# Ledger of designs, part 31: VH-VL binders against Putative lipoprotein MlpA (mlpA)

Target 1, 215 residues: Putative lipoprotein MlpA (mlpA), of Myxococcus xanthus (p38371)
Amino acid sequence: CNFEQPETNCFVQESPSWAVKYDVVDSPKDANGDECTTTAPLVELMGVYKYVNPETGAAQLALRPATLASRAIADTTTTSADQTSLGSLDTEPKDHGFCHANDFAPAFVNVAASDTAAANTIRYEFTNVRVYSAAVAPGTQFTGELKYTSNGCTSSYVMRAVWPPAPCDTASTEPAENCGVGSGLNPEFAVVCQPTSATGTTGYCVPAGDIPSFK
Below, E stands for the ipSAE of ESMFold2; O stands for the ipSAE of OpenDDE; V2 stands for 0.75 times the mean of E and O plus 0.25 times the DockQ between their complexes.

## First folded at step 12 (VH-VL; framework fv_romlusevimab)

Design k6 (from j2 with heavy chain R100Y Y101T; at its last look DockQ between E and O 0.02; V2 from the best seeds 0.00; counts 0 for: pae O 13.5 > 2, placed apart)
Fold by OpenDDE, look of step 12:
Structure k6 (fold): chain C 215 residues (1-215), chain A 123 residues (1-123), chain B 108 residues (1-108)
Amino acid sequence: as target 1 above (215 residues)
Amino acid sequence: QVQLVQSGSELKKPGASVKVSCKASGYTFTRYYMNWVRQAPGQGLEWMGWINTNTGKPTYAQGFTGRFVFSLDTSVSTASLQISSLKAEDTAVYYCARGYTYDSGYYYGMDVWGQGTTVTVSS
Amino acid sequence: SYVLTQPPSVSVAPGKTARITCGGNNIGSKSVHWYQQKPGQAPVLVIYYDRDRPSGIPERFSGSNSGNTATLTISGVEAGDEADYYCQVWDYSSDHVVFGGGTKLTVL
């Protein structure tokens, strides 16, 4: 827990659940450069944790996508550490209130073969992660890039994340269920409801645009 | 029923000013953005901007600054568009349209439209 | 500024399927809304948030959005579907609403 660690200027809300949106930049390609169909989720929850070395003051950021966590139950080959991407984090905000996180280790899971599906490796590679830590909204938004690989099919995304994770339904007329008043989100945040599927109406509130996303 | 009712057609001389009103009913006026959209004869839809009906803050599209002013009268659930120094090229149908709620980033579309107001500028 | 590109016109025979495209750079990352406008009438929202239909809009109307193209699909086209159709997005970077140029759908 963050309150058990030394205070730093780069505050990050630690939580097992952030709402994360992935916007495609490069469409899926296989090792030969041919089109493939496997993509990252439209939206998912993500565990986010900050570690500070009490002796040196050096900070690290840990990202654990729900996709990896959920499928880990059937994986006997990878550990929790393998399923978590760990990178270095700035100790204080730099430009425009952002704390930069770099040098993330890949996170992955090995899904064993089943009667209906072949064995698969899912891999997350994060780069250029930036946590917004300005006083107006410290450590409740972050962005970065994701290289997603599943069964040899690789695609690239812009990642945008917000805390808390607020469930939403595009079919609802209630503000609390449409990322509005009562949702638990900062009322100054510009957010949209991202369904978990292309045809569904239920999902999570995610940043409407570039981080920081404000109204 | 939810509806937007706009003021009647206007015929103006160049250099004059016009004010188009849009009265809302059937819903909480201050919970939705009000958009203004222009459509010149035989042309497509042009977004002019919107006004936050809760805060009164207007946002104008590029090309619609200066002579165009959005305003509110919340007591009667009415949004207004004023155009000053009218030009012949201002001849068009002007629409008000309800946007998404002010407290949500969801639904960046316009689900309710006024019937439109024709403004003709002719010497 | 963000730009949406629509074909000027699309023709379709009654009972057939019409597809109207809306092109934009990485439009798949944006929410696309579609409007129908008949002559002398105000626009009507027919698809919002890429694929959802407002109450009262027939199931014949559907939407999709991926990559650089959003598409409005009208199955079983009827004479009454003849109208202009506009796609629309909100561009966060500029905080502007952007309309496509519109597509005239003609039912042959």
Scores: ipSAE 0.000, ipTM 0.520, lowest interface PAE 13.5, mean pLDDT 91
Fold by ESMFold2, look of step 12:
Structure k6 (fold): chain C 215 residues (1-215), chain A 123 residues (1-123), chain B 108 residues (1-108)
Amino acid sequence: as target 1 above (215 residues)
Amino acid sequence: QVQLVQSGSELKKPGASVKVSCKASGYTFTRYYMNWVRQAPGQGLEWMGWINTNTGKPTYAQGFTGRFVFSLDTSVSTASLQISSLKAEDTAVYYCARGYTYDSGYYYGMDVWGQGTTVTVSS
Amino acid sequence: SYVLTQPPSVSVAPGKTARITCGGNNIGSKSVHWYQQKPGQAPVLVIYYDRDRPSGIPERFSGSNSGNTATLTISGVEAGDEADYYCQVWDYSSDHVVFGGGTKLTVL
């Protein structure tokens, strides 16, 4: 007998804003292999979207880092499509609840030279993205790999992301302001407040461990 | 350059033992499991098991739980396979291969292989 | 232990498309990896996670996985593609790796 189900079960919570944390794997190196200092942000917001081709059923995952979107207003040479990384996405979850995405096109913006800085291209290359799609938390956490290049420096990271992007303050004793009860996050998620700078206290709640990050 | 370099081929008598070493370079050794794969002459690939290079915990495939021992020396990025009480049926090429990266429950296949070590057991 | 079944051999003319199958119960729920092995050489990963290519693998290698069958497809077959090809899954429940029996691709 023939069973036909023309649908996809790899749900992704679509939003202009997920919170994403980067953990360094390869420290920044220039083209000569020498150390340099430019890194990806500690945490940033990311647009995450799913597209499905209605004729083929093929799915794509789109990732748009806030760093690229923020620089786009001053960039006359790249488009929204250049600033968004598209990759192929599974249509069905695997045994352990993940949907895999890969074959991402790079995302980038060009930053024009100024009086104080040379021209630069900020470039994101994503690989091996895995969206956790199990029914308990469908499409609200993902992990993947990033190769980040800016100012001639290249570095690599594990990225771990969660939706929604709950603002937080590590100096606050209020649970709702420190990734606890009342923050808007699923209470089963294991998350931690990641400040946006090394010296500040305010930022976003991010996964505390490997995806899926649960208590 | 990411590579796995195995010890040289061995000719052994039945009942002897052999130790095959696999030295990793060009990557963080403890981030990838080390697999051992056997290939008898003219036969297919047979997974023997793996060792978690971070914890040292081995997992052996069915049929490889007795005479086969995986071990590590993480200070020199080396995995080893010890085969005791060698039998003629142990004649094969033995490969090490890295796999399993970043997330402890996720497997990306074996992307880097050693050159293979031929063990010949002859009376 | 989970079982993967491959045809023992496939023959294809140069420039044509080779399709090598890997059968398993509900293999579509598993991640399938493919290896090429030429005589006297170690295996080389050519496809991982059903359809993804490692760096350096030509676009003419592709993969698919659905239902009970995964397929390695090699378009524009060249003489240098003549090799043994193995599929492989990881069985999450047993924490074991499983290889198929291998398929010898002959380019005639």
Scores: ipSAE 0.340, ipTM 0.750, lowest interface PAE 4.0, mean pLDDT 89
ESMFold2 (binder alone), look of step 12: mean pLDDT 92; pTM 0.948

Design k7 (from j2 with heavy chain N54K K57N R100Y Y101K Y107V; at its last look DockQ between E and O 0.04; V2 from the best seeds 0.00; counts 0 for: pae O 13.0 > 2, placed apart)
Fold by ESMFold2, look of step 12:
Structure k7 (fold): chain C 215 residues (1-215), chain A 123 residues (1-123), chain B 108 residues (1-108)
Amino acid sequence: as target 1 above (215 residues)
Amino acid sequence: QVQLVQSGSELKKPGASVKVSCKASGYTFTRYYMNWVRQAPGQGLEWMGWINTKTGNPTYAQGFTGRFVFSLDTSVSTASLQISSLKAEDTAVYYCARGYKYDSGYVYGMDVWGQGTTVTVSS
Amino acid sequence: SYVLTQPPSVSVAPGKTARITCGGNNIGSKSVHWYQQKPGQAPVLVIYYDRDRPSGIPERFSGSNSGNTATLTISGVEAGDEADYYCQVWDYSSDHVVFGGGTKLTVL
């Protein structure tokens, strides 16, 4: 009889919704290296899940960008699994509480050609993902890199994410609506309201700086 | 192409100074820390320290304070190592090597290295 | 300060597997990087984050890290693999980089 099994010490808050901000590293370029305009969202919700194989103890991290579904209207060729990126996840925290995840498969959606647009594959390629799993805020922030491709246009980003998703409004003077006290976030987190559009005021609270983002 | 190109080899007398330059190209210079690594003849790699290319703040390993100064010229994407009051024991190959960007987590391995600059200190 | 210990040399027959160890107190809690240095050349990163390969590094190179030992494994060794190999970590508490002393791999 074997009552001891491998356990992972890499806690990840599993949720269909984390708030994720992207900061541009390489501006959009097409296959010829010429400028183009298609970008990743400023902020989006993302599903984040951990799976552990009970036989081997191997762990995986799943990332599911919510905006892929919104761009997949009338797409019958792309499944929920295609919209989810799986990577390997360390079973032990390293480097002062970080759990590293690597080897992500792309997340994508196929958009069929229409009267107004050519066929397109919208792709997210994640690399160098690190979940902050130290006891002070276990598995509620992560960082990583994104390569985003859509309409033949590729750009790259640093991504920074926080749980829970807290809606916000930059025009509000109420702290609870502008990433302050009462927002539902850990009060030790350093966060800022990121609108979902360049001209709007409403969005989600996102990390203000380096992960782990604390005041 | 991402590359680091170092200045040419130097022959110096004890007591002189030398400045080794390291010019970066093909990437955003201020995104990555710049490491300096020494290798004396027949010896292993010895980390001398790094400089935060965004802030200009250096960190020196034990034994590399005083005579060793890291500096930057971000307008030309160049990191420099100045060694003053040269001693015979400073004879080595000096490498620059970029580290991963600090603000995306911990500093990771050194993925791009300069070709090395040999400094020889002889009377 | 934090210390990494490597054997000074390892010899393997052509086509066999080389294993180069890097010892450190609780090194399994750190990310380990490995470098290959051929004579007269700069070091080249061959493994990062314990087990990942940069583009252009053959699958024959693999890595592992647990407990007090990290290991670089080179299967099917070739004459071209003869080099010095260094392990490296970043020690958070000191904010310093640490290299192992290096291991000379010979293919005999």
Scores: ipSAE 0.066, ipTM 0.652, lowest interface PAE 6.5, mean pLDDT 87
Fold by OpenDDE, look of step 12:
Structure k7 (fold): chain C 215 residues (1-215), chain A 123 residues (1-123), chain B 108 residues (1-108)
Amino acid sequence: as target 1 above (215 residues)
Amino acid sequence: QVQLVQSGSELKKPGASVKVSCKASGYTFTRYYMNWVRQAPGQGLEWMGWINTKTGNPTYAQGFTGRFVFSLDTSVSTASLQISSLKAEDTAVYYCARGYKYDSGYVYGMDVWGQGTTVTVSS
Amino acid sequence: SYVLTQPPSVSVAPGKTARITCGGNNIGSKSVHWYQQKPGQAPVLVIYYDRDRPSGIPERFSGSNSGNTATLTISGVEAGDEADYYCQVWDYSSDHVVFGGGTKLTVL
């Protein structure tokens, strides 16, 4: 639910869809420390919401990856709350315009067994999330770290996100389809097209550099 | 089928000029960027730059400015590389390669390559 | 300028696994592509975006990328795999495509 909340200095664009990129820090390993092959998506959409306690003024940030949301349709064992990672959020920007979000609860979904695959749990653990809330681009970029686990295979990532979610095609020479003019993105943002698969050309525009990512 | 076909081998004298062509087929030419890559004998791959096949806007790598010119003839789906004032060190195989590029300049892999054109510069 | 470092050569016996490394500062945050070049032939893209294969590339080829090292892994090496292998990235700072120096894979 999206409803009007008290104004805070840490603005976050609330939306069911942010474009999120994951860059590998630690390669996937199983519980024994052996190499495994399951990884987080190259890019995905993410629901991002801010909650403010009207009595205390305390703020919270909610992250809901599309992977969990989509799998949840077939999962009757987890709730929306289980599929959403909720953490504390600063009330004012710090460290050069960043609002820090911490203490995120894990988000997860259970995938039932099929004829070709055993039952599985997909788990997201977010840490050190920072939302860029400076006046030049308030609440439209954030970064953090992700620990991703699927089928007992765990990997670590740097997360970078931008709003709005602009679709793109690496096979196109048209700016509107290449994260340029007409894409809907802030023209000052440094962004690149990240395909959803290694063999495909279509995906979403994501930050090209460290957050904040500007030209 | 998607393919790039380059012009034949060239033998030139120092100071002369050469133009290498790269004809595309099997796909929409103006939807993909075209890269140029040089490989001197016994050496590795060197990226020379790319050209936007829709706008004609070229980007040259460091060391490949001035004597190197990218051009297009979109009517025949052809990209060209011209090298002027040829030097002995320009002796190499030159490749055109289809690439992916965003407006921000980000380039991914090069999935289709020409067969290469050998340019030999000798007195 | 951004630099990619590859070993000049790697040797492997048939049927064994070859690993070719590509070193670069924080390369794990970049997308790495790999090319195979056989003698007298044009390069062929064998790995996209760190880890996946274009259509037509055998499953024996795989890739990984994390920290400061990307790795091309070829399992069950065959004589036909003998070639030069190049890693490649895009450097945002310079807006340049960067190739590694190449690795010659010899099948013993």
Scores: ipSAE 0.000, ipTM 0.521, lowest interface PAE 13.0, mean pLDDT 90
ESMFold2 (binder alone), look of step 12: mean pLDDT 92; pTM 0.951

Design k8 (from j4 with heavy chain N54K K57N; at its last look DockQ between E and O 0.71; V2 from the best seeds 0.00; counts 0 for: pae E 6.8 > 2)
Fold by ESMFold2, look of step 12:
Structure k8 (fold): chain C 215 residues (1-215), chain A 124 residues (1-124), chain B 108 residues (1-108)
Amino acid sequence: as target 1 above (215 residues)
Amino acid sequence: QVQLVQSGSELKKPGASVKVSCKASGYTFTRYYMNWVRQAPGQGLEWMGWINTKTGNPTYAQGFTGRFVFSLDTSVSTASLQISSLKAEDTAVYYCARGKYYDSGFRYYGMDVWGQGTTVTVSS
Amino acid sequence: SYVLTQPPSVSVAPGKTARITCGGNNIGSKSVHWYQQKPGQAPVLVIYYDRDRPSGIPERFSGSNSGNTATLTISGVEAGDEADYYCQVWDYSSDHVVFGGGTKLTVL
């Protein structure tokens, strides 16, 4: 027979791609507390999915960083499930329209050594994830915390995410290419173009402020 | 690594003033708001208010407007509570407590790090 | 103003499960945090955002929140769990933090 998930009041736009920005909270340190240099990406795409158990009504949120998926080609020991962080999700929104997601399992990938880099394990640990599910913008923005570890170097971030992913160019004067009209984003969202590198101009539109990010 | 260290206990007479300090270490001070919580002897926890450590803007609970002043010195990562015109009913342990992440706005109220408490005793 | 109601005490035998309730009008729409306070010590956060555990809190501590009741559950209770427990929310209407009155857990 066909399967359908029960509906909940915590709507989440399911997509293989959301745009996620990370803002540093704790700079990178190794296990000895010494400074190190590896960091999370400035911005990345992320798969976001919601599941509801039909027997219990319990909801879950799955987060799949695109960086882990892209690095998995060199990984013979981790699976798609290992590259996805699964947590519990509220079934009802809070007063200000947020649905909390908690108890995330880590997501990780093993990266084999190359001529230019030593082997490492890249690990994402998400906490305090809150999806904005109010009717004005149901399930299209979320915030949370990331602890990022690469080869023993750990740093922490606030993450802020928006759907849909909208490519952008900070050098463009065309609104559709710089997070404005025609970009595909809700025009009431306050967003800014975040380049994928510190020196480039191209990237994705990300929330400009705390979630919910509105003008 | 992350900790809040409060100033030592105080014995004061009615009508005096007291300043309780709370020094933060191990994290970016201006990224988290600071709560003040009172506990009178044998009583429960009572929220006094908080201060936005980035802007310096305080919020006071209803019973704590007037004689209670929150302040900051961000150069030394320190929040302070000043109580003027002390009354016997101000006898309590005063805690500072960090709210998790300022940048989630002012809506995060979980207090993940607490100072050790400062006992203020007001007696003639 | 918003009020959180806790039972003043709960007694439980070692190894059994303690459930400490926190009642409030529509508390299920609020994020609930729980603190443990041992005599002479500062409170310690044991549950936040209804059901998350801070690092170092044993899995036997859990939380739930729906309707008008939030619950802190401690399974396999040990003598060292004997403490006062407080629930806490932020009330949107007043923009204030509110604590429950506290519950003394006694392990008999």
Scores: ipSAE 0.066, ipTM 0.649, lowest interface PAE 6.8, mean pLDDT 88
Fold by OpenDDE, look of step 12:
Structure k8 (fold): chain C 215 residues (1-215), chain A 124 residues (1-124), chain B 108 residues (1-108)
Amino acid sequence: as target 1 above (215 residues)
Amino acid sequence: QVQLVQSGSELKKPGASVKVSCKASGYTFTRYYMNWVRQAPGQGLEWMGWINTKTGNPTYAQGFTGRFVFSLDTSVSTASLQISSLKAEDTAVYYCARGKYYDSGFRYYGMDVWGQGTTVTVSS
Amino acid sequence: SYVLTQPPSVSVAPGKTARITCGGNNIGSKSVHWYQQKPGQAPVLVIYYDRDRPSGIPERFSGSNSGNTATLTISGVEAGDEADYYCQVWDYSSDHVVFGGGTKLTVL
């Protein structure tokens, strides 16, 4: 959290870790329009940061997907700036408490060739990002759209995010481990455990419905 | 590709009825609101209303109640506009337009995909 | 009812910057969308949520919204930009979508 920045009405919880869910809107297609199989993660962590120009009051929102950050360890060709999507952010809430963020620069990472896979670029393109900044739950939920490209395969998603990130296990009967009481989440939030894989049971608590997601 | 295809031009007499169809393809039909927009000759865009494609619930703009009915056939991803008791002033191009993806408890009304328009001419 | 006001026409020379305004009471608190309509064609969304561009729309198109005025800015105007432009909002109070009267952009 950057405490040196001026306070604005568009509050965003700054954190290296938000829980983000991606729901497919458009199925994966290659450059020729043919079906392909590469998709974004079901859920991932994301760094979210807000920057404010103290002179102009203009705000920016930075999104850093964990997928890019993790792959960047082996990538010597991209910088942290390349791996972070930066966009303009409203200074005041609109549309019933939402702060809109626009004009995001693409974020990407280069994956080097291996014995089993050719060199690849993973690209995130964010649009129509809206941070819920109403007084009841300021800056702890956001939504938007993602255009995801990997290995020439492009798909589109609606993303829904919540803070804090709470690990969960669908196989657990303990509320604290399954997005219930004790998980650290706002009790008023409607959340559900999203496993990181289709066959696994462990993952993160994500919004159960549209943003804002409340019980 | 994402597209809306509307039915063909209509020529009707006053007092008759017309039904304009709008078939969606390339996306999940029930995830977007469908808007209807009228444009009289040489005039601007006029919002007629929208229909929630998930629930089937229509909202009509002021001045478009009564004779105007929005409907759906989700099995074929089609929205329809019916106008009854047609009048000369109903002569216009009618557009269906997809709303922005529904992903919140609040509505957002950018219309990112438009049909090609249907010309309805009402004359004696 | 909520009203959006646009100038009837704007003229600009090729290569110059065109600015089309959309006036409304406290419009800065609303999300404004912009549409381009060429003769005989359906409208095309060119700006949504004040300043965001749909895929395929050139960077020459930009939007701003504050106070009582939203503005569509077209830099480096081309002949192909000649069209009618409409601003649009959703008015929550009436639960109505509202269009401006439209602005005819003429490229001289």
Scores: ipSAE 0.026, ipTM 0.634, lowest interface PAE 5.2, mean pLDDT 91
ESMFold2 (binder alone), look of step 12: mean pLDDT 92; pTM 0.948

